# VH-VL binders against q89xp2: the designs that were tried, part 50

Target 1, 226 residues: q89xp2
Amino acid sequence: MTSPCKHGDRPPGRHDLVFVSPAGWRAMLDARDDLAADSLLARWPKMRWPTIRRRALPHEATGVALGLPLPPSAGKKRVALLVEIDHVASVARPPSLQQARAYAPRNWWPTLDRLDGLALRHSVDARVYGSLAWQSLTGLDYVTGRSDLDVLFEFRSETDIDRFVADVAAIETSAPMRLDGELMSADGAAVNWREVHGGASELLVKSIERVVLLDRHQFISGATGS
Key: E = the ipSAE of ESMFold2; O = the ipSAE of OpenDDE; V2 = 0.75 times the mean of E and O plus 0.25 times the DockQ between their complexes.

## First folded at step 17 (VH-VL; framework fv_polzastobart)

Design t4 (at its last look DockQ between E and O 0.78; V2 from the best seeds 0.80)
Fold by ESMFold2, look of step 17:
Structure t4 (fold): chain C 226 residues (1-226), chain A 118 residues (1-118), chain B 107 residues (1-107)
Amino acid sequence: as target 1 above (226 residues)
Amino acid sequence: QITLKESGPTLVKPTQTLTLTCTFSGFSLSTSSMGVSWIRQPPGKALEWLASIDWDDYKYYNPSLKSRLTVTKDTSKNQVVLTMTNMDPVDTATYYCAREHYWDFDYWGQGTLVTVSS
Amino acid sequence: DIQMTQSPSSLSTSVGDRVTITCRASQSISSWLAWYQQKPGKAPKLLIYDASSLQSGVASRFSGSGSGTDFTFTISSLQPEDVATYFCQQYDSEPWTFGQGTKLEIK
């Protein structure tokens, strides 16, 4: 299971797992017939599985916007949830690469092992999101033959990002899947690793609040860890 | 008017199998988030959860007793059945069935005392 | 298994007094916690669910609070009919476990 995040590492943001309180689940099930009518959605709180933080929609003026990605067998849909802040019981980081390994297809293991070794060499915290993350969190079948490996790389001020992405590219050349990875700063802002490797002068920077285009060096300088 | 009632033998001998039936009314186990649980209480001791069965036929068992327990339901009869094998005098207890709506035990049967003795 | 430890094991006090019973969980259970009352010869009765929510039809003198590992059950003004044993129960992680109970008596 994923460890709860330590306070002071960074504010909660995108990719964060959110555990809803029993009162929060009860309120949602009582108010939303679509949740109560779906056997897997009604089962979700019974299993104590987390949800995922998402960006709020314009009509969601208050509360915490959450998502619940269902597996392919359940129609492969993403259920939108909105909870009061008092119903957020805890927040955790996504599963680590190490935690997720046992839930991956065996032919992914060499790539996961190489990524784990790379992360160690560069002092990068490597975690998964997407299908492998949810497979590891629930035990349900999310990963298919067409799935990407979605990796979140949190880098630190001493990380040589250019060397890191070059080594990620080398690993991908022999991988059985596409690497859909993000480089994330300590403040939770993230960019696609391919944009950095490709030499783009401007990067699409994503955070929980916004998506903006920043100069490459603005992102790198603003991404120093604290 | 939600009610649950336990029925079955009140005296069993060591090594015998206990079968208890919970008959309930005022709710259906086909309703999402509904479950029925079995809980026992030895005289003067704490409650011990035994097993549960939910509307979607998901079953959970106390790991310390799992090899001895089976829980099933018959939704057409509004019944849940507990089977516990290899009874021992330490299993002497009052056995309750309870409704689990969402996750707490909100309605309980009156209980049935089962004595395990030669 | 999550151990639920109640304090005190028994308590004798006067009608009108405030009663406080505590439960401590051996690991965090968030607010996945209920309180039950059990009178002699009777089944348990749910009083408080989700740590602090009052069950329908239960008197307002009963309340619960806490989250994580430490929980408190309170009777604001003890009544004669409140003589019973009180249990906490966690439903965060299997197996669901109960406290050993607190026997409440009137002096």
Scores: ipSAE 0.780, ipTM 0.911, lowest interface PAE 0.8, mean pLDDT 90
Fold by OpenDDE, look of step 17:
Order: structure tokens, then C-alpha cells, then sequence
Structure t4 (fold): chain C 226 residues (1-226), chain A 118 residues (1-118), chain B 107 residues (1-107)
């Protein structure tokens, strides 16, 4: 498991794992009968499992917006949570490809290994989110025969993004699953890797604050903060 | 009013099995976030958690004693039973049952002193 | 197992004094910590949960603070009825473990 960082080191961004304090969990469970009524949700803090940082919904109250996906066996419900910043106990990055590998179907292993190798060659930090991530985090069955592999590619200024996504696409051709995922810049802005690979002049860029259309060059050059 | 009470033998011989019953009122183990735990305290020493059982019949055991411990519940009777095998004089202690609300022990029984002696 | 170390092991002070007890965990336990009071011949009583939350019905002179590995229990003004042994307990991970206790007496 990725070592958690104490709150205050950095604000939680999209896809970050957020561990909620016991006081925070009590507050949420006491405030929402629907949460307390679900055995798995009620047990979630007992198991010390994380939540995931999400964008705030429109008109959502002030706080840290969190998500909690339940496994298919529990209806595949996505639970929306909101906590005060003071109830964020720690933040961690999603699991690496290496960390998640043992929890993946065996036929996924060659693809995971190839992606890992590719990421290393390009100095990209590759992490998993979605079903495989949660399977690795909880030990519960999240991955099904229809599951995609969701990968977060954290790139640097020196990364040849065009070459990188081309190589990702090449790997997908022999993959037993669909490769989904995002390219994330240092500032936390992210775009679907397929948009980039498709050669679009404008990209749908998602950050924790907003969703905007940006010029391809602006995104790649890191000019997303202006 | 929430109450818990421990019952069982106060004297056990070495190698015998200890069976303790916790009878409680004021709450139900059918309610989510509720549990009952067993904790013991040797005379003049620190507290040691032994086992717990929750509303969904999940059982938790101290790893150091797991092979010797069994915890069960009867929700209809508001009872939790702890069994501990192969008792030894070192197991002499006051045994408590306590309500686990979420994660802390907010209500305790008065405890029962169990002496293991030949 | 997570080790909980309390300091001091014993303390003797005067009525009205401020009392401070510390508890250190061998690893980070976030705020998964409780404080208990145990009087002689009695069961422990919960005073503080989640490191700093005061249990219902407990006097306001009791308080807790801290997170991670270092925690503090405080009595703002010691009263005669506060003579007891105090324990910290972590519930971050099994097995739940207690500190060795702090015996508090009045001079």
C-alpha cells in the first residue's frame, strides 16, 4: 500500500485516496441513515479503507468531496460523501501498477507489465484507479469480465506525450481488456489519453476545480493554471 | 439505560475451558455499529483486549490468543459468550465485557474475577 | 502490535492543579484513540474518544488532543474524585491495545 501522507502536506487532488478520521466517519454515519443501514458502508471505516477524492457536485456544500464505490456484489453503487477538511486524516496516491498486479486477473499481467515498462521508459508515474484499484485496496471483488483497466499517467514536462500515448495504444491492441485512463500534469489537470491520441486540437481538461476545453499545446506545455 | 453484566465461573482449574456470558440491556446487536468486546485485566496490570463480535456477526480475536478464543452472540437474548480453552494461572484476571459503539468501549460491565488455580 | 506508552506511570498533584498525561503510539494511529478512567475496584469509564471528543456526561475539565503518534490527556483543574488510573487505548488496528496506565493521586 502507498504510504499515507499527513494532512497538510498537500491538498487532496482528483483520484487521491483520502482516509477519513474516526470523528469524520462518525459524523457521516450519524448524519445519514442510508449509510449506516448499509453493512458494507458501516464496516468501511472499521476496515480502514479509503475514499477517493472527487470533484464537487454543482451546488454541493463546502467541504472535501469524496466518493466511495461499492463492489458489483453490493450493487455497484457510488456513494457521494462530503467531509470537513479537518476530518481528512491522511491522503495517499492510488496504487501503482506493481502494487495492483497481484490482485488483477492473470491474463491482465502481461498488459500491466508492458504498461509498467513503458511508464518507466518515459519517466511517467503510472497508477491504477477504478475497479482494479479498489480490488487491490479492499480485497473485495471489483474486477469483472467487462472491467476496463483504468490508469493514471502522471507525466512530466519532458515527456513525449504523443509518443507515449501511441505506445499505450499499441499495447492495447494485444490487451484482454480496454485501456482507459488519464494523462495528468503536475498541477493535477488531466485529460483522457484517447483524446490526446486522437489528435484533437482541443482537449477536455479536468481538474479538481473545473472542467474546461483547452488548446492541446497549452495542456501539454503545462499552461493549465492560468 | 445501558448495562452489561458478566457471568460464569470465578474459579477454573488449569487446562480447563472458561466460559463467560455477557448479558446486556439498553441496546441491541442487531443495530449497525454495535458490538461487544471482551477485555481482561490481571491484578495491578494493564488492560488486554481479547475478542469482539459485531452486529453482523463478524468476529475479531487477539492474534496472540486466537487459537484459544471463541466468541458468539445470541441477539434474541442479548447475550455474548466467550470461551477460552487451556486456561493457565497466568490467565487469572478480571474479565470485562464492554459495548463497542463504532470503535470505542463506551459502556462496561463491572467485571468478574476469574482465578485459575489447582 | 501497536505499542502504547504512557507518561508518567504515576503522578501526585494537588487539588486545582492542571494534570497532563501523554500517550505515544509505536506507529501512527491517526485519531483512533480513547482515554479511560478506572477507579479502584471499578470498571474503566470512557472519557475521551477519537482523540479529542468528550464522552457524553463527562465533566468539561477533561480533554484530549493529538494525532498520529503523540496524544495528550488533560485535566484542567484536578478534583478529589479524579483520583484514579487513566489509560489510553488505540483502535486503529487489531489487536486493540492499551497503555500501561497512569496512576493519579492527590498530595
Amino acid sequence: as target 1 above (226 residues)
Amino acid sequence: QITLKESGPTLVKPTQTLTLTCTFSGFSLSTSSMGVSWIRQPPGKALEWLASIDWDDYKYYNPSLKSRLTVTKDTSKNQVVLTMTNMDPVDTATYYCAREHYWDFDYWGQGTLVTVSS
Amino acid sequence: DIQMTQSPSSLSTSVGDRVTITCRASQSISSWLAWYQQKPGKAPKLLIYDASSLQSGVASRFSGSGSGTDFTFTISSLQPEDVATYFCQQYDSEPWTFGQGTKLEIK
Scores: ipSAE 0.842, ipTM 0.932, lowest interface PAE 0.6, mean pLDDT 95
ESMFold2 (binder alone), look of step 17: mean pLDDT 92; pTM 0.940

Design t5 (at its last fold request DockQ between E and O 0.76; V2 from the best seeds 0.84)
Fold by ESMFold2, fold request of step 18:
Structure t5 (fold): chain C 226 residues (1-226), chain A 118 residues (1-118), chain B 107 residues (1-107)
Amino acid sequence: as target 1 above (226 residues)
Amino acid sequence: QITLKESGPTLVKPTQTLTLTCTFSGFSLSTSSMGVSWIRQPPGKALEWLASIDWDDYKYYNPSLKSRLTVTKDTSKNQVVLTMTNMDPVDTATYYCAREKYWDFDYWGQGTLVTVSS
Amino acid sequence: DIQMTQSPSSLSTSVGDRVTITCRASQSISSWLAWYQQKPGKAPKLLIYDASSLQSGVASRFSGSGSGTDFTFTISSLQPEDVATYFCQQYDSTPWTFGQGTKLEIK
């Protein structure tokens, strides 16, 4: 169940969902013929479906940069939106593994159950993004036979990150899909789990604002509060 | 000038099926983001939304009445049709059709009183 | 279903007075809310959409505010032609639901 964040929560980070107000949608539909001309894009606000935060382009100094990832049947494109900050109604976290399970292919269920159990054992908040997330949010067909399972692992200071990624790797050996997951700190900074598991000395750290290389020890120590 | 008009029987017997037609002008249901809704108002009571149909043929039904309702459109005739089965005296109400663009009910028909009585 | 509760149920006041009607939603509806006016024997008329936007052709003495669960409709200076029932309607999630109405009369 993806709940909107109340006013005063942390700024929206990577993979966070953004709900646009009716006034914001109306302004965009009135101004943009490309949105009105596409039946799915015009349908989006009618369904009250969220958008996703994206990094702003250089010319987007004012407003909040958002995206709509369309399903494969619509060509797998991402539609760029730009809204006034007053038209951001709420922000929510991506769907949990538990919320998304019912929308996944049946042969994915054992892997989802094992990941959910692992996350519980390590006190990690596991959520989905990518195709499974959008399938669970919209009911449209996003997941294909070639789809990765995209999991966001939000960890806390007590998490043994090295043990966690080793256990993720063990789960993947029997999975019917590739696990394309990210480890996310409380600050909203994220790294691909394979970089950590593979022993890279520098990690590609992604946030909504920046993509930077950070020393492995610095990321792990900062992320766990030590 | 945007107008909507409800037409159909004003008296039906219990258990019969009600069919109402909304005929409209000044807009088309082929236009993106357009919809037409059916709303009823029992005498002296609050409005109750029944069903909607949009330009892309997406349909919404009030869950409490869904088994009794069907909404369809004929875009070439500018018409939307509501069918409601198994009518009961409690269904006596003024029935309205209304336009949506984008999601508020900005234009309404005059309404038609439908009485359900044996 | 989202319940919409209006207050007051009726109001009697004088020409020129400020009128305030409130609408409370049983859960957050963001700003997916409209206000309507209905005169006896007539169809409803949209006054305010998206919680605070004034419909074209509607007098500027009408306004709306609020978001989330609490919404306010205001007539800044009551006119004789404003005698009607006023009600809110949420369009955040189905079923779309209406408030029970506030009957406005002039003393």
Scores: ipSAE 0.819, ipTM 0.923, lowest interface PAE 0.6, mean pLDDT 90
Fold by OpenDDE, fold request of step 18:
Structure t5 (fold): chain C 226 residues (1-226), chain A 118 residues (1-118), chain B 107 residues (1-107)
Amino acid sequence: as target 1 above (226 residues)
Amino acid sequence: QITLKESGPTLVKPTQTLTLTCTFSGFSLSTSSMGVSWIRQPPGKALEWLASIDWDDYKYYNPSLKSRLTVTKDTSKNQVVLTMTNMDPVDTATYYCAREKYWDFDYWGQGTLVTVSS
Amino acid sequence: DIQMTQSPSSLSTSVGDRVTITCRASQSISSWLAWYQQKPGKAPKLLIYDASSLQSGVASRFSGSGSGTDFTFTISSLQPEDVATYFCQQYDSTPWTFGQGTKLEIK
């Protein structure tokens, strides 16, 4: 697991792992019978498993919006949570490719290694989210034969994004799984890497606050206005 | 009113197996977030958690003692049973069962002193 | 395993005094901590859970604070009936572990 950061270091962004305090969990379980009724969910805090930061819905104006994906064996349900900021115990980055590797199918290893190498060459911070991440975090079976590899690529201002995504696409050609993921700027704004690779002039940019269409150049240059 | 009570032998010979039963009332192990834990305390020493079983029959064991421990429940009888094999004089202690609500032990039995001696 | 270290191991104070006991975890346990009181010949009694939440029915003179690795248990005004051994316990990760205890006596 990635080292947790204390609350207050930075606001949790999209895809960040959020550990909820015992008081927070207790409050949620007391308030929501639907949560308590699910054995895996009720056990979740006892296992010290994290949640994931999600965008808030319009009616969730206060608090920190969190999510939990249940494994396929539990119906692959996505559970929405809302906690008070004071119940955020710690925040962590998603697992690295290296951390998640041990939990991945063996036939994924070459692809993971290639992506890791690519990220390193381009000074990109690559993290895993989605099924592989949760498999690594919980030890439960999340990855199936239909699972994609979801990777978050945090790029820098000097990163050649066009070249980078081209190289990602090249890796995918020999991969046993589909490569999904997002390119994330330092401010937390993110775009699907396939959209960038497709050469679109406008990109669908997602942040914790909003979803907007931005000019490709604006996004790449980091001028997202957030 | 919530109560727990430990029952079983108070004297065990070395190498024998200890079987303790926790009988409880005032709550049910069919209720979510409920569990029962076993904790022991040697005379004049600190507490040591042994094992736990929850409403979903999920079992937790102290890794250092896992090979010797078995915990089971009978929800209909409001009983939890602990089995500990290969008892040794060092295992002499007061054994407690406690209710685990969520994660803390909020109610305890009175404890039963188990002496391991030849 | 997470080690819980209490300080002091023993304490002798006067009635009415403020008592402070510290518990340190070998690693961060967030607020996954409880405090128990154990009187001689009796089972432990839960006083504080989740580091700072007072258990129902427990006197308000008892309190807990802290997060991460350092925790504090406080009796604002010591009463004669408070003579006991106090334990901290982490329930962050298995095995659940207890401190060695703090024996509290009255002078």
Scores: ipSAE 0.906, ipTM 0.962, lowest interface PAE 0.5, mean pLDDT 95
ESMFold2, look of step 17: ipSAE 0.789; ipTM 0.913
ESMFold2 (binder alone), look of step 17: mean pLDDT 92; pTM 0.941
OpenDDE, look of step 17: ipSAE 0.882; ipTM 0.949
ESMFold2, fold request of step 18: ipSAE 0.789, 0.810; ipTM 0.912, 0.917
ESMFold2 (binder alone), fold request of step 18: mean pLDDT 92, 92, 92; pTM 0.938, 0.938, 0.938
OpenDDE, fold request of step 18: ipSAE 0.897, 0.906; ipTM 0.956, 0.961

Design t6 (at its last look DockQ between E and O 0.75; V2 from the best seeds 0.82)
Fold by OpenDDE, look of step 17:
Structure t6 (fold): chain C 226 residues (1-226), chain A 118 residues (1-118), chain B 107 residues (1-107)
Amino acid sequence: as target 1 above (226 residues)
Amino acid sequence: QITLKESGPTLVKPTQTLTLTCTFSGFSLSTSSMGVSWIRQPPGKALEWLASIDWDDYKWYNPSLKSRLTVTKDTSKNQVVLTMTNMDPVDTATYYCAREHYWDFDYWGQGTLVTVSS
Amino acid sequence: DIQMTQSPSSLSTSVGDRVTITCRASQSISSWLAWYQQKPGKAPKLLIYDASSLQSGVASRFSGSGSGTDFTFTISSLQPEDVATYFCQQYDSTPWTFGQGTKLEIK
């Protein structure tokens, strides 16, 4: 598992794992009966499992917006949490493909390995989110026969994005699962890799702050604006 | 008022099994975030956590003693039972049960001294 | 296992003095830490939880601070009734472990 960084090193971005302080958890559980009523949620902090950084909802109060997905066995509920910044104990990146591999179905392994190799060749940092990530983080069953593989590809300015996504698409042709995921720039802005592969002139760019349509070239060049 | 009380034998022979009962009042193990833990303390030494059980019957054991420990609860009787097998003189200690509210032990029993001797 | 190391192992101070006890964890435990007071022949009593939160009914002269690996327990003005052994405990991960204790006496 990726070593957590103490709060203050960097603000948590989309898909980052956020570990909440005991005081933070206590505050949330005390304030929300719906959380305390769910045994898995109530036990979540004791298991030291993380939350995930999400975009704030419209009209959501000030704070750090977090998400917590429950496994299919628990109804696959997505819980929205909000904590004060002071209750962020640490932040970590999502699991790498290598870290998550052992928790994936065996028939996924060839695809994971190919993606890992591709990422390495292109100097792309590839990490998993979604069901496989949570399965690896908690040990609970999140992956089903309908699950997609969600991959976060953090690319660099030197990355040939068009070639990269073409290669991702090629890997998918022999994959036993659908490959979903995002291309993420250094500033945290991200686009679905399929949009890029599809050749769209405008891309739906998601950041922690906003969702905007940007010119393809602007996104790829890192000119996502402030 | 919240109270806990340990009960069981105070003398155990080596290789025998220790059974301790924690009887509590003022709270229920049907309530979320509630748990009961067993902690022991050899004379003049530090505290050692043994096992925990929560409202949902989830159990934690000290890995070093896991093979010897069993914890169960009877919510209707407000009791938690600890069983420890193959007792040895080194297991001589004051055994405490404590309420675990969320994560900390906020209420303790008075403890019961268990001596393991031939 | 996470090792909790307290310092000092013992200290003797005067009434009214400021007392400081430290606890170091072998790895980061964020704020998953409690402080207990144990008087002779008695069970431990929770004083501080979540590293710095004062337990209800506990005197305000007791306080805790710290996060990560280094924690501090403080008595702002020592009282005669504070003679006891003090323990830190981490509840970050199992097994939950205690410090070896700090015996506090009055001169």
Scores: ipSAE 0.892, ipTM 0.952, lowest interface PAE 0.5, mean pLDDT 95
Fold by ESMFold2, look of step 17:
Structure t6 (fold): chain C 226 residues (1-226), chain A 118 residues (1-118), chain B 107 residues (1-107)
Amino acid sequence: as target 1 above (226 residues)
Amino acid sequence: QITLKESGPTLVKPTQTLTLTCTFSGFSLSTSSMGVSWIRQPPGKALEWLASIDWDDYKWYNPSLKSRLTVTKDTSKNQVVLTMTNMDPVDTATYYCAREHYWDFDYWGQGTLVTVSS
Amino acid sequence: DIQMTQSPSSLSTSVGDRVTITCRASQSISSWLAWYQQKPGKAPKLLIYDASSLQSGVASRFSGSGSGTDFTFTISSLQPEDVATYFCQQYDSTPWTFGQGTKLEIK
């Protein structure tokens, strides 16, 4: 569905989509009865749907930690996968706001259009994750009446982050849903946009490697990922 | 031992509907990740995939033929049925059913030649 | 539709020779690819799945390699019973599509 990232982009982060090879899927289905026994989980590779990168637990020192977020009808859980690196066939960025629009509830469309326009004006790459992303990737019903809009805003060094989050807040005042957005630096580290808008001096920074509190200036000035 | 066998008419007139039955043994279409596919081969030409049906009743159709094809299953009889409408002489081919385990066609029937002629 | 371009279209060689057949996909198919053997008047037989995995009961002289768009099928030492047409098939995206085949003959 989504275009893979080109060489030269940042290393894959925790929101990146990961396509598993047929050999990788076969190995997992053969080894894990819980996957093979669940009709939706067995269907997943048949549809060639991606998985999502997740932060590895300490005991997962080798391999690539992946997740399968299931829709509400299947109990709304994330199934954990761990695959060998050679079974990662490709990596893609999350769906863009534009790609996801057709899959969103119709009353969300004005908010999505405003966010897309805002992202363009600020030179921010805006993508979706969470329920709308998986609804757009699979066609299954993930979005409910209580769903947040989960947006990933990838900013650049020229982005005026404080002005950006102020504009996001303005858009949310008229939105039919809560906006659960993250600002992501070039190295894949991310913070909740509300922490930045609220003026917090320390931010809860999430990356594929760790979750830490960082000084506001350290995050905004950002180092590239190691 | 896994076997599949195609059965149905071998001669069909133009515009008629073809119905083929795949009867199989040695596996069940109730088993997760199992499917059965229909593939045809015109004399001297490449194979062409037509349709598939999976254990969970999910169905796939070749888009170029989708308006003419219907695939169904009867799991209790170990059968899959293909219906193809509005047959034409260019549809003359050997029709195979094949087991789809995970996603490859690992066992095939012997095939049945269907001739479309007035 | 993903076109599978197979080379060569025919090949005549001697018992004991190494045989190499290639397939190129019109777009990336990762490793969602199989190789089949079809003898005259018979159904296809799966030899290689997932680009490089040998099907159970298939002789070890057969092998496959490649990913993305370029795939290679090899018979390490041709045997008389290997006279057949060989096809690649992609199963990355519908419609599943087959190569036109490589007809293999013994000199």
Scores: ipSAE 0.785, ipTM 0.915, lowest interface PAE 0.8, mean pLDDT 90
ESMFold2 (binder alone), look of step 17: mean pLDDT 92; pTM 0.936

